# Ledger of designs, part 9: VH-VL binders against Non-structural maintenance of chromosomes element 1 (nse1)

Target 1, 232 residues: Non-structural maintenance of chromosomes element 1 (nse1), of Schizosaccharomyces pombe (q53ek2)
Amino acid sequence: MEKERQDGLSDKHKFILQYIMCRTAGVDNEQVRELVQEQYGETATVEDVINELNNSLHNFDFKIKRVQDQLDGRLTLHFQNLSGDPVSQMATPYPPVQIELMRKIIEWIMKCDDYQYSLTTLQIQKLSRKEMGLAPSVIESHLHTFERDGWLRQREGIWTFTNHALAELDAYLHNEYESNLYECNACREIVIAGYVCDCGYCLHVYCCKHLAHVNCINCNTPWANATVIGRW

## First folded at step 17 (VH-VL; from b6 with heavy chain S31Q)

Design f4
Fold by ESMFold2, fold request of step 18:
Structure f4 (fold): chain C 232 residues (1-232), chain A 125 residues (1-125), chain B 110 residues (1-110)
Amino acid sequence: as target 1 above (232 residues)
Amino acid sequence: QVQLQQSGPRLVRPSQTLSLTCAISGDSVSQDSAAWSWIRQSPSRGLEWLGRTYYRHKWYNDYAVSVKSRITVNPDTSRNQFTLQLNSVTPEDTALYYCARGYEYTSGSYPFDYWGQGTLVTVSS
Amino acid sequence: QSALTQPASVSGSPGQSITISCTGTSSDVGAWNYVSWYQQHPDKAPKVLLYDVSNRPSGVSSRFSGSKSGNTASLTISGLQAEDQADYHCSSYTTSYTLVFGGGTKLTVL
C-alpha cells in the first residue's frame, strides 16, 4: 500500500516493458499477468500496468497492443511501432526486393477470392514469377525468413498473417484495403478467421462463443449458413 | 490509476441542449480496449445507458434507441476527454448523469469498471 | 421503463444466501452472454460485481456468483453481510450494440 513515486517509469514498469519488447512476435498475456503479480502483488492487474506503460510510450510513437487470437481467444501482448509505413518498418532489415515481396503478399492475401485470406506456397510462387519475375527457390527462402521473423505463418503450405503481423499492419490494412476486409461486429477487429452472414454481420471464430444461440443476431437466419472466412 | 472527472451545468431549460464533459486521467480516450459511455439515473427509470464513443481503427458511436435522435457523444483526443450533447431536453431528462469507462476484458463485453462522480442535472424553466 | 425486469426489493438475514433475478428477452439477455451486475451504495457510483454472467473482477468477493438460463440471469450473494445492503443493477447488451439495465433491486439486510 506504499504509494510509489512516478516521476518516470518505475523499475518494475521498465522490467515489464523490457519483457514484452524482447518478445518481438508477442507474449502471452497470462505470462505477463503472472509477472505483474510477482512484481506488484496478487491484486495487481496487467491491464493497469499496460495502460500506464502506454501513457508513457505514446510520445515515442510506440504502444503495447492486446490481441485476441481469432480461433482460440488466447490473448497476447505486442510491442508496436506506430510511426511511418508499417510494411517498410517491419521489413527494415530486408533488402528492397524482400520488402516489395512482402507488400505483394499482403495485397494477394487481402484480394484473395472466396474469403480465404490465405495463399498456398504454389499460389505465391506463381504470382511472384508472373508479377515480379522471382524464381520459386527464391520465394521459398523468403517465405521461411518471413515465418522465422514472425510475419507469416503456414499450415500444410497455406500461408497467412500471424497475430503479430495483424497488429503491426492494422492501420495499413484499413487504409489500403478497406473495401477488401471484414471487421468483427463484436470487437471491431479485422477478421481473417471467422464467419460472415449474408446480411453482412461478421464474427471471429472465437467471438461466436459469446452468442447465446445458433442464429445470426442481426437477421435471425441460421448461423450455420454463414460464409466461412479464412482457412483454419 | 484511472479517474473520470465530470463537469457541466446543473440547470438546463426545456428545449435546450444538455452538454456534459468527462475528463480522463490515467488512461487515454483513444486507447483501443475501452469504450466511453454516458449513463443516467432517475428514480422513475433507474439506470439508463445513453451512448458511447470508442476507437479501434476509427471512431465508433453507439446510442440507445430511446435517445438516438437527440444524442451525440464525442471524443476530444487533444484534451483527453469525451462529451455528451443531448438536444431538446424536457423535465423527463432530469437525472443524475454519470460518465463511465467500459473495458473490454473479453471481446465485445464492456463492463463499467470506472465511473465519474455524477452530475445532477435539473431540466426546469 | 427498464428493459430488464428485477424484483424491486429482496431481504435476508446475515449469513443467509439470497438470489436476485434479471429477466430480459431473446434480444438481450437471451442473445449474448454479456450480462453484468453492479452494486450501488447510497450516494455512490455503481461498482461492477460480475461481468459475462459469472466472471468476478479482481477484488470482488467469491460470495458473489452469477448464472444465466435462457432469458434470465441471477446474482447470488452467499453469507450475507451488513455491508451488502445496497441497490443491485443488472445490465445486458442488445443485438444492436446497445446496453440496457434492469430497474434495480434494493437489498435489505435484516
Scores: ipSAE 0.479, ipTM 0.783, lowest interface PAE 3.2, mean pLDDT 87
Fold by ESMFold2, look of step 18:
Structure f4 (fold): chain C 232 residues (1-232), chain A 125 residues (1-125), chain B 110 residues (1-110)
Amino acid sequence: as target 1 above (232 residues)
Amino acid sequence: QVQLQQSGPRLVRPSQTLSLTCAISGDSVSQDSAAWSWIRQSPSRGLEWLGRTYYRHKWYNDYAVSVKSRITVNPDTSRNQFTLQLNSVTPEDTALYYCARGYEYTSGSYPFDYWGQGTLVTVSS
Amino acid sequence: QSALTQPASVSGSPGQSITISCTGTSSDVGAWNYVSWYQQHPDKAPKVLLYDVSNRPSGVSSRFSGSKSGNTASLTISGLQAEDQADYHCSSYTTSYTLVFGGGTKLTVL
């Protein structure tokens, strides 16, 4: 096996890092696994390579975060900036009004009623008109930009965070919206697609696949009675 | 490659505090795909998980019920290590102590893929 | 006494298959599919063989397989080899977000 150089990362490690960095919305873990096998041989693991990269990155306030999709469990890798204001880091190419809109959309998603953690296009348009004075066509343009750049996703006009946005915003959401958050009891990650039992026990949709029986782990009531988090 | 190197005294008197250190090389104690555990082993009890520390968005600790009132597991990010403190020890705490990394291959699951060399700690007068 | 029950010993001849059981409760083995198995040679630290009941880390032989039904998980070793002589430990994630181990099983290869 190729040994790590004393002074830092090998050229192959730097190549893997650049591959991930160039894909700011995240990259499929299996694509990186194939690349690692190509560069290091078929017995090499993506987990070890990412770990070695992160050892170098932590001194610069960066890391590669592995994110598991809350619905289907697909793993993606995301290059993350740990310093400063994550909303400003997300929105560096945007004008100030668009940065403020992103902050508002984050607030509206986190504070929406009925465990939805999502907003319709109409809801965003009405809230932005009321709170920011923005025209509906301006909102459509900004939402298109956020979707294109991988910060928001939508299905049939229902908008929520991407996995990339959740990775970048993790600390921000915990700091600013802790009272509005649900965390998964299996993995400690934020839940915007999952279930919460009346007793408070909460799991991602995907993490429920690890339950060995049909009842809540904590209170033993049927898991089928749990409240749905998110619209998915 | 990830290596865990243990250090600490091998003889501790009853009622005192057992303190062990696990130094990490090739990984970071603050990485968010792992959890850092202390596990002990004796012929009479087998393997016994004691507790862990890990970082996700803040530091978390989980402790085995049997030792929860006496145990502390602390990270030290500046030295890239984590420690065990077990208060008020008795001869029943005599065991081979391991530190171990649990790696999250699957959300919520932390199989121990790297172990320290072990430290035999004797508690006696 | 351990939280998970394993047979104290098991034996088999080279080329045979053997199975080691790990029995817990509805609060551990029966609650989650988070059962792991470890192999431990004398004077060595344990080495993970399986996680999540049946998944093998890279580098672990396909001769090791796992299954679970209810509160009981099983490790099966096919095609026994002399090198398989070791202690085997199971572990499980609990409903209280903690870990428990079995008492261990000594495998003797005859």
Scores: ipSAE 0.570, ipTM 0.811, lowest interface PAE 2.2, mean pLDDT 88
Fold by ESMFold2 at other seeds, fold request of step 18:
Structure f4 (fold): chain C 232 residues (1-232), chain A 125 residues (1-125), chain B 110 residues (1-110)
Amino acid sequence: as target 1 above (232 residues)
Amino acid sequence: QVQLQQSGPRLVRPSQTLSLTCAISGDSVSQDSAAWSWIRQSPSRGLEWLGRTYYRHKWYNDYAVSVKSRITVNPDTSRNQFTLQLNSVTPEDTALYYCARGYEYTSGSYPFDYWGQGTLVTVSS
Amino acid sequence: QSALTQPASVSGSPGQSITISCTGTSSDVGAWNYVSWYQQHPDKAPKVLLYDVSNRPSGVSSRFSGSKSGNTASLTISGLQAEDQADYHCSSYTTSYTLVFGGGTKLTVL
């Protein structure tokens, strides 16, 4: 087989790839759509360009994943490394203690009570002291780094995964936390912002907007009474 | 561009298995924004969705209730194709069969944006 | 399984607007906003015109528009042209998350 087939991508495809790769926390799909139209013309689609890139990237254990935000449905594109342990890949620049803290935060989020799939700063500090012996000031520094690097997001001191982290951790979460997961019945993706009916039927906040009924379509109980997943 | 090319026998005897193949070019059967369906068309029933296969974190299948006991839809990643197997066919299964790509433009919605050329399958003895 | 009801045929003159209905139940059209419309010319595969009730894929004319109220979805074709003469099919997801189609509507352009 010829080596040139591995490099069958045009210079314009390589430009689009580099644009996405340089934005490690993800890039807005509409920004990439505008670039595709500039490079290829108004009739070109981002979906076709990304598909062509992914056909080449799979040879090297990479891909571009399209992620839909669970609340507002905004699409972002994320460059992923499919090889190895996702947590180790995410945390390559971090010292060992910070990698261990990331693994613990993932565990604490996935196993938290009351469907919250999020933790307060105080909860993280208390758990970190109890399970790792880390001081609160050290935790605040590490959380700032995780937020800066696009792994965690927070609102008013309530921390959870970014869309980038969910994309990178997808296989890991399914493998390590399968009994702690909810998956959306509409799109099959992990739910950390959504609703679950008593019967187990589960939807993202955004996917629920496509539900025309006021009742759960699986058990016919009022959807307004479904348990909220996440804090949003 | 995406193209779907169908192949398979056009005549099948009752009680045998109907087997069709859909080869994909310009896309990957294992890409995680698509779902790959079989749909048939006849004068008496119109268009009828039969089932699909797709990959997310694992392979999923969904099948129409009317054929669920007799149907399988399988991916073949090495050949970049997917297949229909419909067991125990009867003359009622005579139809024009299409493969189609459903693309997830919004979560949970898979409109069929690319279709194969169609294969007319006759079930008779 | 649920069948979606469409008129068997509709007709219109060039330049006019026509509307094709697609009526289901609370277990399909009424359950999801995942209604799609397909155009099919003779001896050709269907082509998607609309998805999610009213969204147009790239390259589909703005003359095609869609709406839904309760268990009924509608396709409207404005500025009718000769090439619009075709069969039109609607589809919807069911509450068991399977797909159903309407019986189809033959559009004749006079």
Scores: ipSAE 0.372, ipTM 0.741, lowest interface PAE 4.4, mean pLDDT 86
Fold by ESMFold2, fold request of step 18:
Structure f4 (fold): chain C 232 residues (1-232), chain A 125 residues (1-125), chain B 110 residues (1-110)
Amino acid sequence: as target 1 above (232 residues)
Amino acid sequence: QVQLQQSGPRLVRPSQTLSLTCAISGDSVSQDSAAWSWIRQSPSRGLEWLGRTYYRHKWYNDYAVSVKSRITVNPDTSRNQFTLQLNSVTPEDTALYYCARGYEYTSGSYPFDYWGQGTLVTVSS
Amino acid sequence: QSALTQPASVSGSPGQSITISCTGTSSDVGAWNYVSWYQQHPDKAPKVLLYDVSNRPSGVSSRFSGSKSGNTASLTISGLQAEDQADYHCSSYTTSYTLVFGGGTKLTVL
């Protein structure tokens, strides 16, 4: 790339970095690829530019993570702060009650019955009343704040993690919820939308497109019998 | 641009351990979109994938069944390199050894887009 | 012995199309759509031509295409050129999520 400056990054690299940083919910990998080619020429790759950024960012406990959507496979880039407690970093602008609620919502999602990895608004209201004594209107306000800030998403009152939240919480979920967690056998990433065979073989919805066979690769039973993970 | 530079002995005696190093420039061994493999090639057996190491949320290793009992692949983040250790070698382990980067262009798929220069290792007394 | 079967050699004249097969089992080529093809010129490292059966990396000519049916994947080279003379290797993931290669195919351009 361009020659390094005092901070170790070229002006073009800083432009790409700022473009990604300003988009806290993540940015489309193909949009960044087009921007890279505009800045560096047709032969430049987004993968090389992101790698160079990450080599510099490592010294400051930051990185850019590429995330594949578990349903449609769309790739997005997310700027991450690696320092400190991930939940505290996620919730830095929030008062203590909202931080506690976020920790509880994470726990409730990870410990859902029947592989749902999602909660209805009513379930969150009932659990927060039981465990925190919070009024339903307070919960609705906090949920909309978490949605606005890109931590949770919902469809018709069914709440789960965004891709941004999964990227930020990756280490935390592995550390705190190891026994409640499924990993995709194709890509090693956490599964909250996918399938799991009785034998434990697990794939994201999108990663199933890579199967060439109708049976589970691990135990050879029909894949059609696999248990659905998530509500999608 | 990514470069892989191999080093290690070119002659190893039978029953000893074959040890090779692959130094990485322009990329990080701990980056979470790649996997780092050792592959060997001989006229009689063609290309043979031996094993890999890679980081996602922790370090993973995968090894070919044919060598699983004898192989170790380790990352070294402080030197930005990864190593091959192949124990108890025989003349059948004589081959041209490559290190290679597999890059995850599609989730779970790691085509080898960068290769080291190759190291011809002879196992003989 | 190679896990995947390729013809030892193929030949073709400039301008023709040729196809190289790669046959495995239901536990590798037939299990995943993670078949890759590599071109290797003498004394050089392999270069990826295709991944995931048919995906072409940036900079690889559109004359290279791939397909798969059952346990057999195919590489097709259209508009054969002298520079295509090389060895060609296929690879696949297994059900144990390890990699296996074919024995290689020497392509001669007449």
Scores: ipSAE 0.511, ipTM 0.794, lowest interface PAE 3.1, mean pLDDT 87

Design f4
Fold by ESMFold2, look of step 17:
Structure f4 (fold): chain C 232 residues (1-232), chain A 125 residues (1-125), chain B 110 residues (1-110)
Amino acid sequence: as target 1 above (232 residues)
Amino acid sequence: QVQLQQSGPRLVRPSQTLSLTCAISGDSVSQDSAAWSWIRQSPSRGLEWLGRTYYRHKWYNDYAVSVKSRITVNPDTSRNQFTLQLNSVTPEDTALYYCARGYEYTSGSYPFDYWGQGTLVTVSS
Amino acid sequence: QSALTQPASVSGSPGQSITISCTGTSSDVGAWNYVSWYQQHPDKAPKVLLYDVSNRPSGVSSRFSGSKSGNTASLTISGLQAEDQADYHCSSYTTSYTLVFGGGTKLTVL
């Protein structure tokens, strides 16, 4: 049995919190579930431990957010700082020009054409030259840093947000880019990998796997005709 | 652990508003992995889901078609509770009312894992 | 009137397997794979047994299993025990993303 401490958290709760905090790009929910069972026994659930942590964290403007991957549905846990400007918090170790570049990349991703919500390296280089006067070698270095630090991910030079970035930026994207974003009609989360019907009904790639139909449930148009969101 | 404690009147006159409260302990009404529902049960109709409230980036409500014109489900973050208001009640609204937490184990799916103790509400003159 | 049809009652002897059906339409059971099953003992609130057709929450016996074909979902209870005597309810999401329940099935263990 753990003794309750003055801050409302046991030593085992603090161990779980530290485990999550040290893995800033996110932690697999099942790894944390196994750790919770090891620390508290087979009847303990990750959901209860995370809720107890969040009850203690909210007075300090922190939380642990559970994120479901938009493609494969894998659940991860992410430690968030809710205070201040989320872009500035994400970019605290960066020089001012790199902070401004991150803010611009967010804008370019959210306002890109053809529902892509992603940019090629070449597109970033072109836009950075035009809007910031930055050389291509500088962009390559900054993109490497953003990837290393878990803010952006890429496949074959196509860049977009990580799940960690989506969690951290959630309020910012809703506040600054309300007219540019899509929300999933199943779970209400932002869609950067999914489908949108001509009628506006929108689902994550993973949430579509729960459809038993081949047609849009809102307008009955074949779902195969829905526009793809993202590049995945 | 999560606990849902219901309160509210047991007798309501026809045409009035039925109001019930569900107090939450061990969880937050504004947490973003849950949705908070009202469900009623009668011998003639079984279980009926009435509606829910939940927070993601803003507050959402979903209501059953049968009561949509009469129902409101409101969160109260300062008291960590949520309420049911059902307007213009008739004797057919007599039922055992439950509040329940739906937990999102899978995106968009909210199985009810915690339930209140139930409140039997009679609508009669 | 329930949106989902369940048999009013089912019975079985200890050790047997029984199946309870839940039939809806293409606008609910046939629209999503978000079907849940609940067990309710007398004078108690329902308890979730299955969600998303076949997934068991932690602490629910593997004797409870679920399946779906078209507009019909099924709950199977194997190795029937006296404590399984209860009411069983199915639920499904609709195309309007609202939730409906079945009328309930009373299981009697002989």
Scores: ipSAE 0.496, ipTM 0.792, lowest interface PAE 3.1, mean pLDDT 88
Fold by ESMFold2 at other seeds, fold request of step 18:
Structure f4 (fold): chain C 232 residues (1-232), chain A 125 residues (1-125), chain B 110 residues (1-110)
Amino acid sequence: as target 1 above (232 residues)
Amino acid sequence: QVQLQQSGPRLVRPSQTLSLTCAISGDSVSQDSAAWSWIRQSPSRGLEWLGRTYYRHKWYNDYAVSVKSRITVNPDTSRNQFTLQLNSVTPEDTALYYCARGYEYTSGSYPFDYWGQGTLVTVSS
Amino acid sequence: QSALTQPASVSGSPGQSITISCTGTSSDVGAWNYVSWYQQHPDKAPKVLLYDVSNRPSGVSSRFSGSKSGNTASLTISGLQAEDQADYHCSSYTTSYTLVFGGGTKLTVL
């Protein structure tokens, strides 16, 4: 089953790739690890298989990105298109008004006061009426579509980015919202759920679980005084 | 399978620059789950991490404070390699030099899961 | 940065359990739970045994286990075998996200 093909990928590699591609909102890394062990044996690693896939995918402007959940640390794998404008490519099936709404929601989340990096349904309705002239009832329909398609998630009416959206938007957020974002000092990824010390040292909620120290390791003030980022 | 192949001179004169290259096969120097390190080993000091280079949304470097003023670690994406340059060497820089991949199995943790074969570099006049 | 302290040597008989300590400071071992252990046989590169204090990579025997309390991490090897004779190194991240190693421990199996 590992015979070479015209494209240089084995049938087992193609099976793993298809498994990941079919799960557009991401797939659990441990599920893929188990599948890799089934296909290749218990000494095979998901990391090696993903690296081999990415070596082939790079030629087609695709990659598989591993993402850590900011709250519980669960690792997921996401198939990504590296070409073009990320927002336009995320929203390719949408009418122009929905694409513009997505760009505004990104802006509103990134420019939230009080480190919230999230908006209630009512806040989105108010902002969209004020800045776009859209009716509140239209917004609930659009938010349902963004949730269904894996771009936004909500908890009790509080909306923010999914892990899939963060991965797809990473370059866009760094380029367009550099002054509005925080990066985790442990893993260098954008923080929308975490803590930031007055000195600027910042960690995801999950990355804090690896902190064995009660004080900020950068300025030595109590970490308990850090400002909460996000609503979680 | 990831393999790291080192190259570079084994003899360097004091005050010169030590330059080593680590070629990567089976992985990409620009992949966003790894960090690429240089580590040296001597009988008197054991293992000593010198520095690393890695890509996330941009290239980052971290260097050991003991060598920070003298060290540069650079990626070369076109050749899938990374290099060590250590300026102004002295006989205390004589060591067995390794390149290594650190892989982020858990956020913020980069255990060294693949190592080069090692290059013994002697600094003497 | 800080040096991590390991005993220079440890010995044990086949079938015994031994423990190797790695003591640092609040600026390294005590700052993060990012302690790793490496096994090194003569003329070979080190091989990772444990990361994040106690996690074993795929393919590492369950005879190797790890723990940490305060500024001290420990590697325990149960059921000693002749092949365990090697040097053992601990590592930790510092508060500035640089990395330090211990001085190494030579394990002799009698």
Scores: ipSAE 0.476, ipTM 0.784, lowest interface PAE 3.3, mean pLDDT 87

